Miniprotein binders against q9bqp7. Designs and how they scored, part 55

Target 1, 240 residues: q9bqp7
Amino acid sequence: VPQNWFPIFNPERSDKPNASDPSVPLKIPLQRNVIPSVTRVLQQTMTKQQVFLLERWKQRMILELGEDGFKEYTSNVFLQGKRFHEALESILSPQETLKERDENLLKSGYIESVQHILKDVSGVRALESAVQHETLNYIGLLDCVAEYQGKLCVIDWKTSEKPKPFIQSTFDNPLQVVAYMGAMNHDTNYSFQVQCGLIVVAYKDGSPAHPHFMDAELCSQYWTKWLLRLEEYTEKKKNQ

## First folded at step 26 (miniprotein)

Design Qo5
Fold by OpenDDE base, fold request of step 28:
Structure Qo5 (fold): chain B 240 residues (1-240), chain A 100 residues (1-100)
Amino acid sequence: as target 1 above (240 residues)
Amino acid sequence: SPEMAKELVESIEWLAKEVEELLKMGDPWYAIWMARLAVDFAEDTGDPELIAKVELLLAEALIKAGDPRAEEIIEKAKKIAEELGSPELIEEVEKVRKKK
């Protein structure tokens, strides 16, 4: 049980979008502060088993691709991910804010993969927006807040080049999403609350993306796990 | 090294526990992802008992998700159990099949 319990949901906020919610998605810039990011907390609190498995995976990949091949692979994964997020931001942004859509960004298997998910996405509230939990002292950059099938969600977009997931993107994904939810729900820059999470895994070959929906109950369970990771991080930093 | 092999087994067993927890939490989708990872690493060990165990966990996750691929995984685990002549594994296979 976390020593420093804090609720994921804010009882002072309504689940109903206020009529005053801007038609334009929020894009709060990430401030470079001494405050740890969600990603940093998760990375620094990986279990010995997670670290071991990641290293084993890396060794296997290097054996298959060579060291230079693995570096290239890693670079390509990051580049493809970045381009995919940029393309999604462009698609989900209001038409008036459409910078010259690089048509080339839209011609990807990943974009094709998520088309059926995008049909169920509406009411975009935030895109590439920073969140800060003022009490728990962590920050993050969330990909998207929107309605999925009529439920307001924090949406996290993932890319997979192969049917076998990039292992680094497999661990702690639910924790990342709920960390963003909890931060947003207690960030003064946001007037609304989110109770659901959605992880979408897009595929390079254009095969249908897999949505992983997390309801409020499941999010609450992962929130407890997140709090434990945050406490572990805080304790490790005090001992350094 | 034998030490790395031991650590690999321990890490897979840890993954198996995580999958079981995810199943208890009611997240079969993420359980499938973690179970597939466990199977992939278990195959590297060459330990048929460990492979069968994590395959059964994958099958349970698939069943809970309503994925028809569960049957193929159950059959794979059954074959391993039969080859090993393990009555315990056969019983576990049957237990998982009954959840379908």
Scores: ipSAE 0.787, ipTM 0.911, lowest interface PAE 0.6, mean pLDDT 91
Fold by ESMFold2, fold request of step 28:
Structure Qo5 (fold): chain B 240 residues (1-240), chain A 100 residues (1-100)
Amino acid sequence: as target 1 above (240 residues)
Amino acid sequence: SPEMAKELVESIEWLAKEVEELLKMGDPWYAIWMARLAVDFAEDTGDPELIAKVELLLAEALIKAGDPRAEEIIEKAKKIAEELGSPELIEEVEKVRKKK
């Protein structure tokens, strides 16, 4: 149970949703500061079992690929993820930027994997935008805020190669989403509220991704877990 | 090493408990992802009883998500339970099958 519980939703923003088509999606720049990022908090509060399993996975990969092969594999995973996010931002951006679209950027199994989801995405409100929880003092960079099948969501895009996923990207995905959601709902740079989440894991071979929808009740349950991780992080930093 | 093998089993059991919590929370989709990790690591142990138990947990998550691939996983666990001759595992397989 967190000692300092704080609500994920902002009651002052319980009004009806904003306009369905904002002129331009928000892209708040991330500023360097001393407050922790969502990613840092989660990485530094992994359980001993998560750490053990991650190391076991790394050793299996190194045994299979060799050390240099593993370094190349991890570099390729990072690059593919970066390219995927760039492609999605281009696809979801205002039409006037489409003339700058790189054809090779859109030629990806990952993009094919999410096509059926993208046709249900509309009303894009934010892309690659910084959020800060001004009370709990943490920061993040969220991928997308848009409507999915009529529900305004914080959307997180992930890539996965079948059958060898990058295991660290699998742990704590829902906590990352709700941490961004809570931050957005209490960030003065944003005038609207988001109560739902969507996690989309795209596959390299183009196989259909599944839209992992999280409603407000589920998000509230994950929020409690996030608060525990943030609390644990704060305690660890006191003792370092 | 013996310590590493024990720690692997304990970590898989920890994962299994996380999957059970996710199912109780009503997030079978994320439970499927975590259960697939548990199966992958359980296969690394070579322990057929552990493998069957985490496969049944994956099947439960698939059932709650309405995913028909649960049937394939149930059959895999059933084959293991029959090869082991374990009445407890056979009962667990049938209990999961009734949840479909």
Scores: ipSAE 0.799, ipTM 0.921, lowest interface PAE 0.6, mean pLDDT 86
Fold by ESMFold2, fold request of step 28:
Structure Qo5 (fold): chain B 240 residues (1-240), chain A 100 residues (1-100)
Amino acid sequence: as target 1 above (240 residues)
Amino acid sequence: SPEMAKELVESIEWLAKEVEELLKMGDPWYAIWMARLAVDFAEDTGDPELIAKVELLLAEALIKAGDPRAEEIIEKAKKIAEELGSPELIEEVEKVRKKK
């Protein structure tokens, strides 16, 4: 139960009618600030059980791969995620501003994995764009805002290597999405509102990704959990 | 150590409670992710009763999501319950099977 509740949706922004959509997706620069990021809040408020399980997973991976093997594994996961996000930004950008794409960037199982989802994505409003919650004072960098099957969503792209998922990418995914949503809905850089979320986990082998859709009611429930994490973070920083 | 083994079990139970909450919220797809993690860690314990319990939770999440892979998970839990001879686990397996 949050001590100070704040709504995820902004009543001053009707979802219909919107003025003309921009022809180029928004890409608000992330500004260096003392305001905490979504990912920092979530990392700093992990439960003791989350921390224990992460450490347990890490030790098992080190036993299996060795110290050097684990370092290479984690570096490869990070690089693959970075390349995937870069490829998606390139694919979703308007062709009018498109430079020659790096074809190696676009050739991956992860991109194959999401092709059927990309066919249902339209009306891209933002790509790799900063958000700031002006009242609750946190920032983030969202992946994408676009329509999925006619519903405007904050879309978060994740990668997965079966059968060894990276635990940090598993914990708190829905909280990250709703935190970005709430921030965007209360950020003066944006004139529109988003009420739905979509999490897409792409597979390295190209297997079809599953679209994890979150409607407004589900987003509101995760928003309450996000507010608790933000409140916990603020209290911890007050006492440090 | 006994303390580390206890903490592992408590952390798995925490995951199981998170899965139950996710199912109540109506998010079976995220519940599946968390349940698979719980099964993975439960296997580390070597505790067949705990393994079967979290497998049944995964099966429940799969059923709620309409994923037919629930059948193989239920069968795995059934084999464990039969080997243990636990009336409570056998009853739990049958309750989950009825939800299909």
Scores: ipSAE 0.794, ipTM 0.918, lowest interface PAE 0.7, mean pLDDT 86
Fold by OpenDDE base, fold request of step 28:
Structure Qo5 (fold): chain B 240 residues (1-240), chain A 100 residues (1-100)
Amino acid sequence: as target 1 above (240 residues)
Amino acid sequence: SPEMAKELVESIEWLAKEVEELLKMGDPWYAIWMARLAVDFAEDTGDPELIAKVELLLAEALIKAGDPRAEEIIEKAKKIAEELGSPELIEEVEKVRKKK
């Protein structure tokens, strides 16, 4: 049990979007402060087994691709992910704020992959927006807050080049989502709360993306795990 | 090295426990993902017993998700169990199949 328990949901916030919610998605810039990011917390608190498996995977990939090939692969994965997020932001943004859509960004297999998911996405409340948990003192940049099949979700978009995903991007994904949820629910910049999470894995070949929906109960379970990781991080930093 | 091989097995066993926990939590999707990872690493060991065990976990996750691919995985595990001549593993395969 976490020593410093904090709820994922804010009882002071209503689940119903106020009719006064701005029609424009929130985009709060990430401030680089002394406050750790969700990603940093997760990376610094990986288990010895996770570290071992990641290193083994890396070594295997280097053996297959060569060192330069692996660097190129990693760079391409990063670039493709970035472009995919930019394309999604463009798609999900209101038309009036749409800079000239780079049509080339929209022709990706990843965008094709998520088309069926996008049909079920509505009521976009935030895009590429920073969240800060005021009490637990962590920050993150969430991809999207929107309704999926009528349920308000923190949506995290992932890219997979191969059916076997990049292992680094897959460990602790549920923890990342719930960390963003908890932060948003306790960030004064947001007037609403989120109770559900959605992880979407897009495929480069355009095959249908897989949605992973997390209800409030599942999110609460992962939140407990997140709190333990945050405590571990905090303890490690006090001893440094 | 034998040491790295041991650490790999221990890490796969850790993944297996994580999969079991995820199944208990009611997250079959992430359980499937983690189980596939466990299978991939188990294949690197060349240990058929370990492979069969993690394949069965994958099958359980697929069953809980309602994924029809569960049967293929069960049959794969069954074949390994039969090749090993392990009555215990065959029994485990049948236990998983009964969950479907």
Scores: ipSAE 0.800, ipTM 0.915, lowest interface PAE 0.6, mean pLDDT 91
Fold by ESMFold2, look of step 26:
Structure Qo5 (fold): chain B 240 residues (1-240), chain A 100 residues (1-100)
Amino acid sequence: as target 1 above (240 residues)
Amino acid sequence: SPEMAKELVESIEWLAKEVEELLKMGDPWYAIWMARLAVDFAEDTGDPELIAKVELLLAEALIKAGDPRAEEIIEKAKKIAEELGSPELIEEVEKVRKKK
C-alpha cells in the first residue's frame, strides 16, 4: 500500500569475513543533519487516537502523583533508562567504553532483569551506533546488533515499571526496530545484513525480562508499516 | 466530558483493532502489550461490556502466545458477562475458551 515500496534488504551487500574486524563492535557517531530521525518520523505521524491516549495517560499519572510527583517520575525514568543503556554498552563491549570499576552503573534491577537474555546474546556487531538509510534519507541511533540464540538481530532495550506501563515507549517500538534494520542494510558503514529484530523489556524490580523476537517475515510486515509512516511524514513536510 | 468519554471509547476501539492486526501478523507478544494497554484504558470507561471485550482480546493474545494466564482473564470476562446477563458476551467468552 505504500506508493513507493522499497526492500528492507540490500541483496548487493553480504557479511564478508574480511570487511571489518568483528571483534570490535561498530559505534558510528551520530551526525547532525536535516534528514529526519526514526523517532521524529514516528512522533510526527501519530494517529489522533495515539495522541489522545498519550494525553489521557499523562493526565492520570498527574492525578495519581501530583504535578511535582509526575515531574520526578518522568526525570527518574529518563535517568534510569540512560544508566541502563550505559551499563548494557559496557557489559556487551569487548573493549573499554566505560570505567571498568563503575559498580553503581551495574547495580540495577533492570540489569538483573536482563541477565538471562544476555546469556543468549553473542557476536556483538554494533553498540549505540548511528544508521542512515542512504536511499530513503532517514537516520537513527540503534542500541545493539548482535546474535540472539544464533540469529543476528537489531536489539532494542526498553525499561518498564510493570504496574504502570509507559505508554509513549510502547507505541510503534517494532517500527523503530525495523526502520533501524532497513537503514543499517542500506548504510555503507555496515558490511552485513540483518533480518531479525528483538525488543527486550526490562523490569525495575529485577523480574525476568521478556524477549519480543521478530523473525524476517514479521519484520517485513512491520517494514511495510514503517514505509507508510515515512511516506506520511514526507507528504506532511511538503504541505507545511 | 461527554465528548472526551466518546473519544476514549473510540480510541480504545482503535487500539483493539491494532491488537487484532498484530495477532493476524503473528506477533502475539506485542499484541499482549497493546491489549494490556487497552484493558487499562477500558477500565477508565466504567463500561463493563467494553472491559470484558478487551479482556477477551487480551486472553486471545495470551492463548496465541501459549501463556496460561489467559484462563484468569477469561474467568474475569465470564464473571462480567454473567453479571450483565448478556448471551452474546457469554458466547464470546466460550469462543475464546475453546481456543485454549
Scores: ipSAE 0.774, ipTM 0.910, lowest interface PAE 0.7, mean pLDDT 85

Design Qo5
Fold by OpenDDE base, fold request of step 28:
Structure Qo5 (fold): chain B 240 residues (1-240), chain A 100 residues (1-100)
Amino acid sequence: as target 1 above (240 residues)
Amino acid sequence: SPEMAKELVESIEWLAKEVEELLKMGDPWYAIWMARLAVDFAEDTGDPELIAKVELLLAEALIKAGDPRAEEIIEKAKKIAEELGSPELIEEVEKVRKKK
């Protein structure tokens, strides 16, 4: 049990959108601060087994691609991911804020992959928006808050170039999502709360994306795991 | 190195425990992802018993998710168990199949 237990859900907030919620998705900029990001907390608290498996995967990839090939592969994965997020932000943004849709950004296998998911996405509340948990002292940048099949979710978009996922994108994804949920639910910049999470894995070849829906109960279970990781991080930093 | 081989096995066993926990938590989707990862690394060990074990975990996750690919995985694990002549593994295969 976490020593510093904090609820994931805010009892003072309702799930019902207040009629005063702006029609435009929130985009709060991430401020560079001494406050750790969710990703930093997770990276610094990886288990020895996770670290080992990541290194083994890297070694296998280098053996297959060569060192330069692996660097190129890694760079391409990051670039493709960035472009995909930019494309999604463009798609999910209101038309009035649509800068000229770079048609080239929309012509990707990843965008094709998520089309069936996008059909079920509505009521976009936030896009590429910073969240801060003031009490637990962490920050994050969430991809999207929207309704998926009528349920308000924190949505996290992932890309997979190969049928075998990029191993770094497989570990702790549920923890990242619930960390964003918990932060948003207690961030004063947001008037609403979320109770569900959605992870969407898009494929480069345009094959149908896989949605992973997390209900409130499952999110609560992952939240406990997140709190333990956050405590571990805090302890490690006190000892440095 | 033998040390790296040992650490690999230990890490796969850790993944297997994570998969079991995810299944208990009621997250078959993420269990599938983690189990596929476990299978991929288990194949690198060449240990058929370890491969069969993690394949069965993958099968359980697929069954819980309602994924029809579970049968193919069960048959793969069964074949390994038969080749090893392990009554224990054969029993485990049948236990997983009964969950379908």
Scores: ipSAE 0.796, ipTM 0.913, lowest interface PAE 0.6, mean pLDDT 91
Fold by OpenDDE base, second read of step 27:
Structure Qo5 (fold): chain B 240 residues (1-240), chain A 100 residues (1-100)
Amino acid sequence: as target 1 above (240 residues)
Amino acid sequence: SPEMAKELVESIEWLAKEVEELLKMGDPWYAIWMARLAVDFAEDTGDPELIAKVELLLAEALIKAGDPRAEEIIEKAKKIAEELGSPELIEEVEKVRKKK
C-alpha cells in the first residue's frame, strides 16, 4: 500500500467533457525542470528482474545482429516511432494547423495498421501535451487525449516491428498511461478529466493494430502500482 | 554461466508471477503480452518443464481473453508434459483445459 496515497481522479472536475469541443487540441510544451518525468521514474525503479531480462534480450540481439547491427536496429526503431507519432499528430490535428503534410509520413505500414482505430477516435482534446502533477511532483508528455468509442481516454501509441513489442516499452506501459491520467486530472492547465486509458500497438506490416482499453477500475489498480514506483523513486533520490 | 542460468530462471519465475497478477487484475491482454515474453525467455533455458509451465500460463491468459490460439498452446504444453513423463504437469494441462 502506498504511504502517500493520492486519487487518480479529481472529484472537483466533471466527467462530462464540457460541450465546447475545443476547436484546437491543447499542446502544452514540456518545461525542463528539476521535476522528474514519468519515464525517468519508471526507468529508475525497474526491478532487478526487469533489468536482467532487458540485458538478456540485448545480448541475444547483439549475438544475432552484431554490435553495429544492434545499434542500427535500435536507431531505426526510435526513428520509426518518432515518424509515426509525427504522422499521427498531423492526422489528428485540425487541417488549418497542419504544416505541409509530408505525404511520405502517411505512407507507412503503421499508419495503415491504425486506420481502424482512428475511425473510432473523435473529440481530440490534446496532442503531444505536457502534464504536471503538482502534489506528487512529476511531469510527462502524453501522446493524445481523445474519445475512443465515445469514452475520453489518454491514448498512447506504440510501434511493433514484430509480433512481439519492443521489450523496453513492454513492462511499464500501463503505468505510464495512468501516470499521465493522474497528472492531467490534477493539472490546472486542463479543465476536464479522463477516466480511461488506451494503448494502441501499431504493426509495421500494416496488419490491424491492437487496442488495449483500460477502464476506470483497471486504471485505478495500475495507479496504485504507479504510486509505489513513485515512492521508491523518491526514496532512492533522498539516499543519493 | 550457471549463475546466469539461475538468474534467468528466477527472472522467468518473477515474470510468471506478474502474469498471474495481471490475470487477477482483469487485464488478460497485457497478461498475454508478458506471458509471451516468459515463453521466449524460457526457451532460452532449454528447460522443458519451465517452458511447459509458462506455456500453460500463456494458455490461461489466452482463454481469459477469449483467444482461439489457446488450444494450440495447450497442445504444445501437453506434448512437452508427455515427453517428460510428468503426471503433475499433465494434470496441470488438464486443469487449464477445463478453464476453456
Scores: ipSAE 0.816, ipTM 0.919, lowest interface PAE 0.6, mean pLDDT 91

Design Qo6
Fold by OpenDDE base, second read of step 27:
Structure Qo6 (fold): chain B 240 residues (1-240), chain A 100 residues (1-100)
Amino acid sequence: as target 1 above (240 residues)
Amino acid sequence: SPEMAKELVQSIEWLAKEVEELLRMGDPWYAIWMARLAVDFAEDTGDPELIAKVELLLAEALIKAGDPREAEIIEKAKKIAEELGSPELIEEVEKVRKKK
């Protein structure tokens, strides 16, 4: 049990979307400060087993691709991920921003992969927006807040070249999503709260993306795990 | 190295525990994801018994998710168990099959 319990949901906020669908998604800039990001907390609190598995995976990839080949692979994966997020932001943004759409960004297997998910996405409230949890003292940049099948979700988009996910993103993705949920639900810049999470895994070959839906109960369970990771991070920093 | 092999086995055992926890939490999709990772690393050990065990864990996750690929995975584990002549593994295979 976490020593510093804090709820994921804010009882002071209504679950009902205020009827004023903001015509424009929120895009709050990430402020660079001494506050740790969700990503940093997760990276610094990886278990020995997680670190070992990542290193073993890296070694296998280097054996297959060579050192330079692995560097190129990693760079390409990162670039493809970035382009995918940029394309999604463009797609989910209001039509006025459509004029600057690089058509080349839309011609990806990843975009094809998520088309069936995008049909179920509506009511976009935030895109690439910063969240801050003032009490628990962490920040993050969430990909999207929107309704998926009529449920307001924090949506996190992932890319996979193979039917197997990229190992680096695999371990802590649910924790990242609930960390963003908890922060947003208590960030004064947001007037609403989220109760669900969605991880979407897009595939490079255009095969149908996989939606991992997390209901409020599952989110609450992962939130407990997140709090433990945050406590571990805080303890490690006090001893450094 | 023998040390690396030991660490790999320990890490696979850790993954197996995580899969079991994910199944308990009611997240079979993420359990499948982690179980597939466990299978990949178990194959790196070359230990048929370990491979069969994690394949069965993957099968449990697939069953809970309603994924039809469970049948193939169960048969793979069964084949390994029969090749090893392990009555314990054969029993475990049958136990997983009964969860369908």
Scores: ipSAE 0.746, ipTM 0.889, lowest interface PAE 0.7, mean pLDDT 90

Design Qo7
Fold by OpenDDE base, second read of step 27:
Structure Qo7 (fold): chain B 240 residues (1-240), chain A 100 residues (1-100)
Amino acid sequence: as target 1 above (240 residues)
Amino acid sequence: SPEMAKELVQSIEWLAKEVEELLRMGDPWYAIWMARLAVDFAEDTGDPELIAKVELLLAEALIKAGDPKAEEIIEKAKKIAEELGSPELIEEVEKVRKKK
């Protein structure tokens, strides 16, 4: 049980998005502060088992690809992920704010993969927007806040070259999503709250993306796990 | 190395516990993902018994998700159990099959 309990949901905020669909998604810039990011907290609080499994995976990949091949692979995965997020931001942004759509960004297997998910996405409230939890003292950059099948969600987009998600990104993905939810729900820059999470895994070959929907109950369970990770991080930093 | 093998087994056991917890939490999709990872690493050990155990765990997750691939995985685990001649493992296979 976390020592410092804090709720994921804000009782002072209405669950109903105010009927004024913001004409423009929020894009709050991430401020580089002494405040730890969600990603940093998760990386610094990985278990010995998680670290070992990641290292073992790395060793297998190096054995298969060579050291230089593995570096190239990692760089390509990162670049593909970045381009995918840029393409999604372009698709989900209002047309008036779209710089010249690089048509090449839209011609990807990943974009093809998520088309069926995008049909169920509406009411985009935020894109690539910073969130800060003032009380729990962490920050993050969320990919998207939108309605999925009529439910307002924090959406996190992931890329996978294989039917198996990339091991480095997937271990703590549910924790990342609920961390963003909890921060947004208590960030004064946002007038609304979210109760659901969605992880979308896009595939390079254009096969249908997998939607991992997290309802309010599941989010609450992961929130408890997130709080424990945050406490562990805080304790480790006090001892350094 | 024997030490690395031991650490790998411990990590697979940890993954198995995480899968069970995810199933308890009602997240079968993420349980399937973690279980597939456990299978991949169990195969690295070359221990058929360990492979069969984590395959059964994957099967449980697939069953809970309503995924038809569960049957294929159950049959794979059954084959391993029969090859090992393990009555205990065969019984576990049948227990998982009954959850379908």
Scores: ipSAE 0.756, ipTM 0.892, lowest interface PAE 0.7, mean pLDDT 90

Design Qo9
Fold by OpenDDE base, look of step 26:
Structure Qo9 (fold): chain B 240 residues (1-240), chain A 100 residues (1-100)
Amino acid sequence: as target 1 above (240 residues)
Amino acid sequence: SPEMAKELVQSIEWLAKEVEELLRMGDPFYAIWMARLAVDFAEDTGDPELIAKVELLLAEALIKAGDPRAEEIIEKAKKIAEELGSPELIEEVEKVRKKK
């Protein structure tokens, strides 16, 4: 059990969106401060097994691609991910805020992959928006808050190349989502609460994306795991 | 190195435990993801018994998710078990199949 227990859900916030749903998704800028990001916490608290598996994967990839080939691969994966997120932000943003849609950004297998998911996405409340948990002292940048099949979710978009998925996007994704949920639910910049998470894995070949839906119960279970990782991070920092 | 091989096996065993925990938590979809990773690394060992065991774990996750691909994975594990001539592994295959 975490020593510093804090709830994922805020009892003071109503589950019902107040009627003043802003017509425009929130985009709160990430402030550069000394507060650790969710990603930093997760990276610094990986298990020995996770570190080993990542290193083994890296070695295997270098053996297959060469060192330069692996660098190029990593750069391409990063760029594809970035472009995918930019395209999604453009799709999910209101038309009035749409800068000139680079039509080329929309022509990707990843965008094709998520089309069936996007049909079930509505009521976009936040896009690429910063969250801060003031009590637990962490920050994050969430991809999207929207309704999926009528349930308000923190949505995290991931890219995967078949048959070799990018291993970095595998281990701690559920923890990242619930960390964002917990922060948003207690961030004063937000007037609403989320109870569900959604991880969407998009595929480069355009095959149907995989939706990993997390209900409130599952989110609560992962939240406990997140709190333990956060405590571990805090302890490591005190000993440095 | 033999040491790296040992660490790899231990890491696969860790992944297997994570999959079991995810299944216990009621997250078969993420269990499938982690089990696929376990299979990928088990293949790096070249140990057919280990591969078959993690394939069966993947099959269990697929079954719990209601994924029809479970049968293909069960058959793959069965073939390995038969090639090894392992009655124990054959029995495990049949146990997983009965969960379907």
Scores: ipSAE 0.750, ipTM 0.891, lowest interface PAE 0.7, mean pLDDT 90

